# Designs tried in a protein design chat: miniprotein binders against a7ua95r516to809. Part 123

Target 1, 294 residues: a7ua95r516to809
Amino acid sequence: ASLSLLSISDLVPDLQFIFFWMSNAIEILYFIQQKSPAYMQTIELMDDKAGSKESLLSATISANEEAMTILEEVIMYTFQQCVYYITKTLYVVLPGLLDCNPFGTEPSSEQCRRAAGVCVCAVCVMPEAVRRVVSVFQTTSDLLQQYQVHSEIQSQMFAYLFFFTNVSLFNQLIDKGPARGWFQRSRVLQIQASVKILLDWAKGAGHNHLAQKFFAKFCSTVTILASPPQQLSQMSWKALCAEHPSLKPVQLHRILTQYQLMAELGPLPIWQPSSEDEAYIYRTVDLLESFENH
Key: E = the ipSAE of ESMFold2; O = the ipSAE of OpenDDE; V2 = 0.75 times the mean of E and O plus 0.25 times the DockQ between their complexes.

## First folded at step 10 (miniprotein)

Design be5 (at its last look DockQ between E and O 0.92; V2 from the best seeds 0.67)
Fold by ESMFold2, look of step 10:
Structure be5 (fold): chain B 294 residues (1-294), chain A 81 residues (1-81)
Amino acid sequence: as target 1 above (294 residues)
Amino acid sequence: SKVRITIEVEGPPEVAEILAQVIRWLAEEAGAEEVEVRVEDGRVTITITGLSKRMAKYLLMIIKYLAEKYGVKVTYEIEEL
């Protein structure tokens, strides 16, 4: 059967065992690493000994070092398998973030409206598209906690998932945005609100620093597109580069060109790239991001 | 249901024995009821008793990966208990 199908819930029965073996290997490696430096130092102090007993002890140390390397391979392989299946699920649900209307998420909460006047509280239902993405992240977090995966590996997994999310959303916005109407201002504001809900989840889950780091390119794009025309048209290219360092010159130029079109600011280019950046604004090979960051 | 896995590893003795050691550690940490390792005629045989069928499936997936990576020949049998 295919494990690329549908929802994260369909994958959990098998995924949980891959998480189990990953955690199992991490625990064994950790215990060996705690002992190996001290044992290696002791053996080095006995380097001047000769005999079968010393040769046997040296062979034992070498075998443990090779076993640690094999455990690292197990961890890497199981980590890659987890990420592979999780990102297949993310790939299916992420496009919905660009199409959903989060402002339609206040159907039943008059108490939330009354209390704050301008409040969309945690009691309000997330838009379905946002909920599907959050469900993938939450299920991943739950599995990592269930199997007590070392915190450093948990951070690496969410770093990759946020990286994947950013690449997927950015590439679709840049590539499909003109044809799908995603650059219309009302649509950009909806996208911005949907992403904010996702970023709020990441903050509440303790991953704020990773989300801020890895979503920077997509968030910069949406921030520019959501800017008021009077404000943005008066900003220089240099100022925009300084505020949005995550964007390559070709990416920034493309975003600004699309913004100018949608804001009906006339056909003449408003933003003049620096002489240094003019060499790069037409490098279409650099427009889309790669999913390969290893 | 619980299974018994018999794994035969054939290849350079040093590699086969180190792989068997790692597989033993993985199975023991996972709570296998019994893990036995036997060495005969350049083969290493690992018998693991008491893993669930799905747990064994994914352990074997890992073992196949390692066999490919380290250039050893691996065959296995699964018996339901």
Scores: ipSAE 0.788, ipTM 0.951, lowest interface PAE 0.6, mean pLDDT 83
Fold by OpenDDE base, look of step 10:
Structure be5 (fold): chain B 294 residues (1-294), chain A 81 residues (1-81)
Amino acid sequence: as target 1 above (294 residues)
Amino acid sequence: SKVRITIEVEGPPEVAEILAQVIRWLAEEAGAEEVEVRVEDGRVTITITGLSKRMAKYLLMIIKYLAEKYGVKVTYEIEEL
């Protein structure tokens, strides 16, 4: 099947089984970790008949450690499978977020139309492109809750998905933005509004801190590009570095250079990189984010 | 439909026995009706009865991954109940 036709809904049946096994493995691992000390204490309190107690204790410890190691592998494998399928779906829907106009009138979702005519829920008022992205995250959240996956694993899952989303959107904006017109102020404002809807969803879902942390680069880029020329031209290189610490010098330099071209500004001495950063602004290898850095 | 899965593990006894224990725990948590583990002459046989065909399929994928990682040979048969 063409990747373009893959929806999160189509993956739900397979994801359900993966989440089921992941949850079971976590539960068993946690059970062993909690019960092992009590079991060992019970063995220690038994009468030492002919030195068998120490050997039994050692054998039990070793067996439990090996079993826990295998269970950790099951958890890791199932986690990786979930991430693989979910990120494939994100890969398909994320480009639409950069092209959408959130200020347009789009029809409400079909699901809410059936129940009450005009639904004013947060999902129904979302642009279709934003709703598709949010649907991936919401479905993931619902599945994690349905199978009662441990909160730490839920946090790790969302951290990775937000990381992936940030890298994907940032790289697309930096690489294709000038050619696609995404650096135009009107388009930037649309992107900013769309990202705000996504961040508001993340806040409502209890993932505000993770979203703020992992979307920092993309949000900083959009914030700079959305700034009026009169305001941005008064900010020095050092001030911009301090306000946007998530951006590498080469990234900030690229953004400012493209902004200057788009806004038809002459060379701005105030945006000249410091002597310390001058060597780093030419490191084109650091321009795009890597998916391997998480 | 429910299935019966017979899994054979060939490898170092220490790895095979622990792997069998983990598989048993996973199957029991999944609601298997019966799980039997037999150890004979360095071969471990695990028989799981009462899982759905879909549940069994994903369990087998996990087992295959573990087998490859730990360098043990796993064979299996599935029978519809």
Scores: ipSAE 0.392, ipTM 0.797, lowest interface PAE 1.1, mean pLDDT 89
ESMFold2 (binder alone), look of step 10: mean pLDDT 85; pTM 0.827

Design be6 (at its last look DockQ between E and O 0.90; V2 from the best seeds 0.74)
Fold by ESMFold2, look of step 10:
Structure be6 (fold): chain B 294 residues (1-294), chain A 81 residues (1-81)
Amino acid sequence: as target 1 above (294 residues)
Amino acid sequence: SKVRITIEVEGSPEVAEILAQVIRWLAEEAGAEEVEVRVEDGRVTITITGLSRRMAKYLLQIIKYLAEKYGVKVTYEIEEL
């Protein structure tokens, strides 16, 4: 069913039950996996006088395998439902990261106002747009911990959420950036600071490796755009490709084109693509990323 | 509030029985007050008593997914207690 996505907080009452069923299925799967070897060992030691031992062993193995497969389907389905609702909310709040200013503006949130009479905290300096994204990640982390979800499933969920975040931010920057002025150097530096806050959250939450892996494309884009012109103009196309392997040739070409326009640079021969890459810089189908995991 | 769910599964008897057993395990671990599974004339009927309305809602969504995945027909009735 389609939901009205007011905020992640509005979804928690329903999400908690989906997490519950996922965790419930995981616990049962673990139980079956633990008892199966012992039960099979008991059957193998049974008296084989009637010849029923081989038939019972075969039927038991088949039934356990089918039950485990069904439980894995339950886990996958509930995982997909969680991701669906969480990413719908995340999609709504992510564009604000590209417009916000994390510098010089004192945050004005209910948490910050409530605590302002006591001490200054890191949440008090966070722009509202960043706070909304962090709230989605933090709420997800809290639910996963509340229901004691296996660490591997927690990692898979954050891998997808970071992948989704990267795709959403990258696509909007590339698609809307020229019209929105997001390639202006002051905006790029603001965007870079906002992303740093997300990366710091991920590190503190124990997901640093996932964030480094799945934010790579967007982070590379922002790193290039934030580079001083004197420094960037000395890096060849080949060097940029080597430093930023997450960027496809068409993507790097577009980023450098926008950088050149906003930094008021003339054409730079050192940024001319290699002959092999030149065939790829016109592949418009490769410019924007798919939300599907390929 | 608590509900009673009566689920009837039609299709491959082998699949329906394994599915019913998994649903029984899920409901029992979730704290259902009673779970009954009946196999009659090639039909499998699962009755789950004592789940909350919201727990039952999402369990039924899981069951509908499994029914589609495994090629069985599922009909159900929900009764408030």
Scores: ipSAE 0.751, ipTM 0.940, lowest interface PAE 0.7, mean pLDDT 84
Fold by OpenDDE base, look of step 10:
Structure be6 (fold): chain B 294 residues (1-294), chain A 81 residues (1-81)
Amino acid sequence: as target 1 above (294 residues)
Amino acid sequence: SKVRITIEVEGSPEVAEILAQVIRWLAEEAGAEEVEVRVEDGRVTITITGLSRRMAKYLLQIIKYLAEKYGVKVTYEIEEL
C-alpha cells in the first residue's frame, strides 16, 4: 500500500502487539531491579558453607545484570518500532497542516455525528487536517495508557514525536514555504491557528512542557512571520535573537530575508546581524534541522 | 488460535541460557500456558505453549532481533493447536 493511504487506524492492530511486549519487558525489568536486593539479602543470610555464598551471589548478580541488559534491548527495539510506524503516519498527515485553513467550516467527525448529530467536542470542531495529526497523537496516548506503559517511556515517546513533528514542519516551511506561499501573512495566520489547536491539545493531554520545548523552533518561526511589518521592523537583530533563542543565526537570517521580500521592505539596517553572528549566517548546512539530533 | 512455538538457540552457552531465561519471562508474562527450557550439549530449546499466533509472531521478531544482535543462531517452528 502506498504511504499515502496509511492511516494510524490501519497500524493499531500491529502497534498493539508491539506496545504489549514493550510494556511486559518494562514490567519484568522493574521487577528484577526491585527484587534483586532482596535476593542478595536472602543469600547473605544463608549459612556460609565453604565460600559458596560469595560465588552464588556473584553468579546471581552477573546473571541478573545480563538479563536486565537484554530486557533493555527489547524495550529499545519495541520503542523504536513504535516510533517507526507512528512517524510514518505523521509523515503523511503533517503536510496537510501547513495547507490547512482552520477558519473554514468543516463537518464534524463522522463518529460524533453518528452518536449525537451535532457534537461540539474539541475533536469535532478541529479542522480535518489538524484532526488527522491529533488523531495520531491521541491514538498513541491511548495505547500507552491501555498497556500501562511507564510514565518515563511515555514522556520519551512524546518528546520524540514532538521533535519529529517540529523538524518536519520547520524544514517544510523553510524549504517550500516561499514557493508555496506559506510566508504570506494570511497563510501564516492560518498556520499559527492550526499549531495553536495542536498545542492546546498537547496541554490538555498533560504534555504542555514537552510541546513548548520541542515546538519552540517552529513556533518562533511562525511568530516572526505572523508579526506585523510595523512591529517587526522596530526589532533589532539582537532583540530577535534574544526573543527567539531556538533559532540559529542562519535560520533567523533566512526568515527575515524572506519576510523582507514578501513584505516588499527595503534593506533594514536594524536587522543586520552582529559581527559575532556574521560568520554563522552563511552556514547553510545548519539551515534545516536534522532528525539525528535527538 | 493458540500455537506451540519451539525455539532452538545455538551459540555461546552463557548467552543462550540468559536469552532463554528472558524469553521465558516474556512468554510467562504474556500468559503462556507452558514454557519449557531444555539445555543439551550447548543447544538451548525453548517450548512455549498457549500464545496466540499473532502474539507469537511478534515474539519471534523480537527473538530474531536479539539473535542478530548477540550473534546467536536461532531457529523456530510454529505448530497450531
Scores: ipSAE 0.614, ipTM 0.888, lowest interface PAE 0.8, mean pLDDT 89
ESMFold2 (binder alone), look of step 10: mean pLDDT 85; pTM 0.825

Design be7 (at its last look DockQ between E and O 0.95; V2 from the best seeds 0.70)
Fold by OpenDDE base, look of step 10:
Structure be7 (fold): chain B 294 residues (1-294), chain A 81 residues (1-81)
Amino acid sequence: as target 1 above (294 residues)
Amino acid sequence: SKVRITIEVEGPPEVAEIFAQVIRWLAEEAGAEEVEVRVEDGRVTITITGLSKRMAKYLLQIIKYLAEKYGVKVTYEIEEL
């Protein structure tokens, strides 16, 4: 089946089983961790018949540690499987976010149309491209809650998904943006509005801190590109570095160079990199973000 | 449909026994009707009864992954009930 046909809804039946096993493994691990001290105390309270107590205690500790290690592997495996399937669906829908015009009139979701005619819920007023991305995250959230997955694992999953989303969107914007016209001010404003909707959803879902942290590079890029030429031309290289610390010097230099070309600005001495950064602006290997650095 | 799964684990006894214990716990938490573990001649056999076919399939995927990671040989049979 072509990747283009893969929706999150199609994966829900399989994801449910993976989440089930992940949750079960976590519960068992937690149970062992909580009972181990009590079990050790019960062994310690037993009559010390001829060294059998120490050997039993040692054997029990060792067996529990090994069992917990295996359970951790089950949790890791099931977590990776969830991430693998969810990121595949994100890979399909994320490009649509960059091409989205959120200022257009798009029809409300079919589900809300059936229930109330005109639904004004946050999901129904979202552009279709944004709604598709939000649907992946919402489905993930719903599954995590349904199976009562530990809060730490939920946070790790959203951290990775936001990381993946940021890397994907950033790399696409930097690599394809000039050719696709995404650096045009009107298009940048559309992208900025679309990302704001996504960030507002993340805030409403309780993931504001994670979203702000992991979307920092993409948001910084969009913020710079959305800035009026009159404003941005007054900002020095050092000021821009300080305001956008998530961007590497090579990334900032690339963004400013493309901005200059798009805005038909002459060379701006104020944007010249510092002597300290001059060596780093040519490190093209650091231009695009890696998916492995998480 | 419910299934009966018979799993044979071959490997170092200490690893095989702990492996079997973890599988038992997972199966019990999944709502298996019956879980039996037999240890004979260095071979561990786990019989799980009462899981759905779909649930059993994912359990077997997990078991296969673990078997590869820990270097134990696992064979299994599935019977539909």
Scores: ipSAE 0.476, ipTM 0.838, lowest interface PAE 1.1, mean pLDDT 89
Fold by ESMFold2, look of step 10:
Structure be7 (fold): chain B 294 residues (1-294), chain A 81 residues (1-81)
Amino acid sequence: as target 1 above (294 residues)
Amino acid sequence: SKVRITIEVEGPPEVAEIFAQVIRWLAEEAGAEEVEVRVEDGRVTITITGLSKRMAKYLLQIIKYLAEKYGVKVTYEIEEL
C-alpha cells in the first residue's frame, strides 16, 4: 500500500532484478530457437538403429517445446511484474499533470540554466508534476536499454504504459473534471501544455508512433476543450466524430456538454447527435475506459 | 551477499525434470558459480550457489509462480555464504 507512494527512483533497486530475469529468460529462449534447427540436423546425421533415432528425436522435440513454454511463461510473468511496479508509481503521479501550471515554474528553469552553465535541458525546465511522469518513462527506458531487452518487448511495454497513461488521465478528467475545475479554458490550456511536454519526450525517445496511437483519446479530449468557441461551434456532430474517431459517442457528448457549460453556450443544433449515435450517448458503461482493455 | 538456494520440486517426474532444466538454464545464464540437479526417487532437488541475495529473491518468486501454474509443489531453503 504505502510502497506506491514512493518515486520510481526508489523502486529501481527492485525493478532492476526483475528486468534482469526477464532479459535473462529472453536470451535463453532466443538461443534455444536458434539452436533447434542445428540440433535437428545433428540428429538427422546419426545412424538409424532400430528406431532409436525416431525415439530420440520425438523426446527431444517434446522436451524443448515444454521448456520453451515455461520460458515464455517466465517472460510473461516478469513483464507483468515490471508493469505492476511501474504503473503503481505512474498511477500516483499522473493526476498532478491535470493540476499543474507549466507556465508558472519559470524561476526553477532560469536558475537551472544559469547555474549549470550549459544550454537549457528539458528536465531542468519541466514543472515538477510533469517531471515526475517523465521520470517514470525515462527510468523505464534506461532499464530496458541497460538490460538490452529485445526491441519488441520494449515496444510492448511502452505501448502498455502509454495506454495506461491515457486511460488514467482520461478517466480522471471525465470523473473529477467538473468538481476540480479542469474544464475551465485556462486550465485546459495548462493541461494541453503539460501533455505537449510528455509528447515531446516520447518523440525524442523514439516512441512517437506509440504515443500518437495510445494517447489519442486524451489528446482529442484536450484538443476539443482547448478549441476557440467560434471555431468549435461551426463543427457539426458528424464532423467532430470524423475528426476525433478515438472518442465514443457517450464520451464526445460528455465533453461537448462540459464545453457548453464552461463557455456559457446554450444548446447548439449542430451538436445534436446523429440518429445512429443517439442510442449511445447515454451508455454510461462506455463512458470510462478499462485499464484491462489493452 | 551471495547465497546458496536448495529447491525441492515434487510432482509428475517429467514435469519436475523439465522444471529443473529451465531453472538450471536461468541460473547458469545469470552467472551462478555452481548449479547441481539431483534426481531422487519421487523428487528433484536443485542447488544453486553464488547468486546475490536479491537475485535469488526474485528467482524464487518466479519459481513459486511457475509452481502454482504447473501444479507442482516447491519448497526451498536459502543459506548465506
Scores: ipSAE 0.752, ipTM 0.941, lowest interface PAE 0.7, mean pLDDT 83
ESMFold2 (binder alone), look of step 10: mean pLDDT 87; pTM 0.854

Design be8 (at its last look DockQ between E and O 0.91; V2 from the best seeds 0.79)
Fold by OpenDDE base, look of step 10:
Structure be8 (fold): chain B 294 residues (1-294), chain A 81 residues (1-81)
Amino acid sequence: as target 1 above (294 residues)
Amino acid sequence: SKVRITIEVEGPPEVAEILAQVIRWLAEEAGAEEVEVRVEDGRVTITITGLSKRMAKYLLKIIKYLAKKYGVKVTYEIEEL
């Protein structure tokens, strides 16, 4: 099946089993970790017949440590498999977010229409492109809760998915934005509204801190591009660096250069990089984000 | 449908036995009806009864991954019950 036809719903049957085994492995690992001290104490309290206690204790410790190491590998493998399938689905739906007009009238979801006729739930009022992205995250959340996956693993999964989403959206906006017209003020405002809907969902789902942290770069870019020329032209390079610390100098310079071209502004001395940053603005290798940095 | 899975692990006894123990725990936690581990002449055989075919299939994927990582040879048979 072409990647273009892959929906999160199509992956749910396979994901369910991966989440199941991941959850089981986590439960076993925690059980061993919690019971190991008590078991060791029990061995220590046994009668020391012929020095067998120390050898039994050592052998038991070693066996448990090795077993826990294998369980950690199971957890890592199943986690990676989940991320692999979920990110493939995100890869398909994320481009639609940049082209989305959230101010248009779109019909409610078929599921809510069947149940209530006119549904005003947060999902039904979302634009289709935003709803598709949110559906991936919601399905992931539902599966994590269904299988009672440990909260730390849930946080790690959402951290990675938000990271992936930020890198994907940022790189697409920087690379293709000028050619696609995404730097036009009207389009930027649409993107900003769409991202706000996604962030509001993340806040409602209890992931506000993670979303703010991992979307910082994309949000900073959109915020700069959404700023009126009269306002942005009064901000110095240093002020912009301080307000948007998630952006590298080369990234900020690129955004400002493209903004200048789009807004038909002449050269602005106030946006000139500092002497300290001047060497870094030419590091084109740092322009796009890497998926390997997480 | 429920299945019976027979897994044979060939490799260093220390690795094979610990791997078998982990597989046992995973199968038991998954609600297997019976899990048997036999150690004979450096071969470890694990027999798991009562898992669904789909659950068993994914367990086998995990086992294959582990086998590759730890450099042990794993063979398996699946029988539908």
Scores: ipSAE 0.751, ipTM 0.934, lowest interface PAE 0.6, mean pLDDT 90
Fold by ESMFold2, look of step 10:
Structure be8 (fold): chain B 294 residues (1-294), chain A 81 residues (1-81)
Amino acid sequence: as target 1 above (294 residues)
Amino acid sequence: SKVRITIEVEGPPEVAEILAQVIRWLAEEAGAEEVEVRVEDGRVTITITGLSKRMAKYLLKIIKYLAKKYGVKVTYEIEEL
């Protein structure tokens, strides 16, 4: 029953048929919805006979509504199956984003370094770990276009995939970051560059708004961690909450604690939580995100 | 590798009949060569001829999901043509 979870290309043969049936069901539903007014108009044109028109109209509307409900279930089921297989591949490849070095893979960067010391080519070669994630998104986009899936459904699918990506990356960073050294500034900058490549893909694919919305928590985390100490130490707890509303108090507190450790800063009075938030900074149940909260 | 699928749906007549109609639409739009639906109270038999084996495999997965969702019993046979 379960297919290979190591590569999206291994799943394409099965995904093609699931996408086909999803698109097929969507097309039928759309057809029925367009025909519904015409059928009602035909019933309205019937000669007025002792209650027959009213009974036929009621029965026809009820049957169409039940059939459309079943089609919507088919669409939801096939959508969920697509997402299930796609997220299995994302689950395998996403951790690599936190370990890769996007700056160390450019063989021609020597010529860029020669030009006034500015490395304009520092991120011109996509690291393998980032390429694997982009490949999942690109393959999904190609399949959606191949089967001419309605644009609203395409957006819903990428909304879920970006949500899943955000939760997975955030949870791993928070949970494993101290042991893996991911809070070191050089490492955070590498992570930021890798995420930038994903965001650029999303923008080029027409999903910029969705990516901005659903990556917010992870992007906020990386933005804070990447901030220079001189700039971040001037931002109050209230200001940080206002600029990063996607972060819960316990999450922001944890991020700032890790920042202090890596930047060798002591506690800063300006980062003291508000009285209202102080009750929540120790709620460890709220630290990690659920994959089911979207 | 075209196949014939014979699907028996047993359950509340209104549910089984509407489910069979949706399955018929899905199969016809997918390009099935023939789709026959025979209705008896409590039983609906759907015969779909001319889908590929892999198309039929995934259609049956959808049908099994719907059977569980709507509380009907589904049995099926697949014949290669």
Scores: ipSAE 0.742, ipTM 0.935, lowest interface PAE 0.7, mean pLDDT 83
ESMFold2 (binder alone), look of step 10: mean pLDDT 85; pTM 0.828

Design be9 (at its last look DockQ between E and O 0.92; V2 from the best seeds 0.72)
Fold by ESMFold2, look of step 10:
Structure be9 (fold): chain B 294 residues (1-294), chain A 81 residues (1-81)
Amino acid sequence: as target 1 above (294 residues)
Amino acid sequence: SKVRITIEVEGPPEVAEILAQVIRWLAEEAGAEEVEVRVEDGRVTITITGLSKRMAKYLLEIIKYLAEKYGVKVTYEIEEL
């Protein structure tokens, strides 16, 4: 609260101009790409008696290629600026998803109790922490639509924002989870419900495929932790790896260790890593994810 | 709120001229009232008139980025109208 200096709303006045220049550059690039064959046809129809048709055509193609390369660099730069500012805001609000209770308390959840039988999109009342994250995504979507940004670029931006969200939530859970009590059964169920609201937003916004792809690691983690002991204890290490391919061996091993502590289970023989995975479960360099996607 | 920007690009002529062409395209598509490009023996001067001060601010950030990326020297002046 006291550390959050800028909300997404505070950034919109400047972000809108960065979005404008990005969209402007994209439109120019697309125009040049569409006109390049037509412009070459016009040059080919020019009277060759006054000059070198082949020389003019070659120079035009070369100049357009260099100009298009520079435009691509403008798009990359402005895209990076957009995601930089958006992710600064997102980084501040994301930890709240791990602490919030989407089910609410009796006084603030009285309306939800009356409709407890049907709430098709989310929890009956959206918690402030979830609302703040959704607000960042929705504001981004609104800016992209306002400036008519090409759909491919919109998808790339949300792919990165979902990637960033996954890395931030996963790293926070793994790193701070024991100290914050986030592996307790009731907390895991609250986290699962909060993430469901976020995934529902992504589906409604047309980004279901991207969300499924880029939230996979965090969702797998929460799914394992939320599993009843009777169900999870029936799954071998090999079966868990196959069911959750987004988790590295060191990550899956750490999650199962936390599950054993929470459920007061001793080591289970069925969870023994395969011989090929045994070498990897102690690689702490692979435990946390990088925010860089190279 | 409208401004006139004068941008001087100094460096290899081929690079400076292509950068100037891209900057002209960006400014014209953005609705600049006038865009003038002068080529002066390896130095290119671009004058853009009629952008808002905030539009110009972020265009200049893009131009500074390109200057660093492509190894050219950029100097600019901004005049409020």
Scores: ipSAE 0.777, ipTM 0.949, lowest interface PAE 0.6, mean pLDDT 83
Fold by OpenDDE base, look of step 10:
Structure be9 (fold): chain B 294 residues (1-294), chain A 81 residues (1-81)
Amino acid sequence: as target 1 above (294 residues)
Amino acid sequence: SKVRITIEVEGPPEVAEILAQVIRWLAEEAGAEEVEVRVEDGRVTITITGLSKRMAKYLLEIIKYLAEKYGVKVTYEIEEL
C-alpha cells in the first residue's frame, strides 16, 4: 500500500497487539523488581543447611537480573515498533499542516461520535489538516490509556513524537518554505494558528510541558517570521538569540536572511552576528535538525 | 480462533532457559490457558495453549527478535484449535 494511503486507523489493529505486549512486559518487569527483595529476604530466613543459601541466593539474583534485562529488551523493541508505525503516519499528515488555512470554512467531514448533532468540540472545529495530525496523537493517547501503559513510557513516547514532529516541520519550513511561499506573512499567520491549535490540544491532553519543550525550534521560527517588519527590525542579533535560545546561530541567520528577502528590507546592521557567532553562521551542516539527536 | 504454539530454543542453556522463563511469563500474563516448558539435552521446548492467533503472531515476532539478538536458534509450529 502506498505510504500516502496509510491512516492511523488502518494501523490500530496491529498497534493494539504491540501495545498489549509492551504493557505486559512492563508489568512483569515491575513485578519482579518489587518482589525480588521480599523473595531474597525469604531465602535469607531459611535454615542455613550446608551453605546452600548463598548459592541459591546468588543464582536467583543472577537469573532475575538476566530476566529483567530480557524484559527491558522486549519493552524497547515494542516501543520502537510503536514509534515506527506512528511516525510513518505522521510523516504522511504533517506536510498538510504547513499548507493548512485554519481561517477557511472547511466542513468537518467526520461527525463527532459524541454528538447526535452539530458538535462544537475542539476536535470538530479543527481544520481537516490539523485534525489529521491531532488524530494520530489522540489515537496514541487512547491506546496508551487503554492498555494502562506506565506514565513514564507514555511521557517518553510523546516526547519522541513531539520531537519527530518538530524536526519534520522545522526542516520542511527551512528547506522548502521560501520556494513554497510559507515565509509570506499571510502564510506564516496560517501556520502559526495551526500550530496553536495543536499546542492547545497538547495542553488539554496534559502534555503542555513536553509540547513547549520539543516544539521550541519550530515555534521560535514561526514567531520570528510572524513578527511585523517594524518590530523585528528593531531587535538586535543578541536580543534575538536571547529570546530564541533553541535556534542555532546558523538557523537564526538563515531565517533572518530569508525574512529580509521576503520583506524587501535592505541590509540591517543590527542583525549582524556577533564576532563569537560569526564562525557558526557558516556551519550549514547544523542548519537542518537531525532525527538521530533524540 | 485459539492456537497452540510449540517453540524450540537451541543455544547456550543459560540463555535458552531464561528466554523460556520470560516467554512463559509473557504468555501467562496474556491469558494463556496452559504453558509448558521442557528442557531436554540443551533444547528448551515451550508449549503455549489458548492464545488468539493474532496475539500469538506478535509474540512470535518478539521471540524472533530476541532470538536474533541473543544468537539462539528458534523454531516454532502453530496449530489452530
Scores: ipSAE 0.523, ipTM 0.855, lowest interface PAE 0.9, mean pLDDT 89
ESMFold2 (binder alone), look of step 10: mean pLDDT 85; pTM 0.828

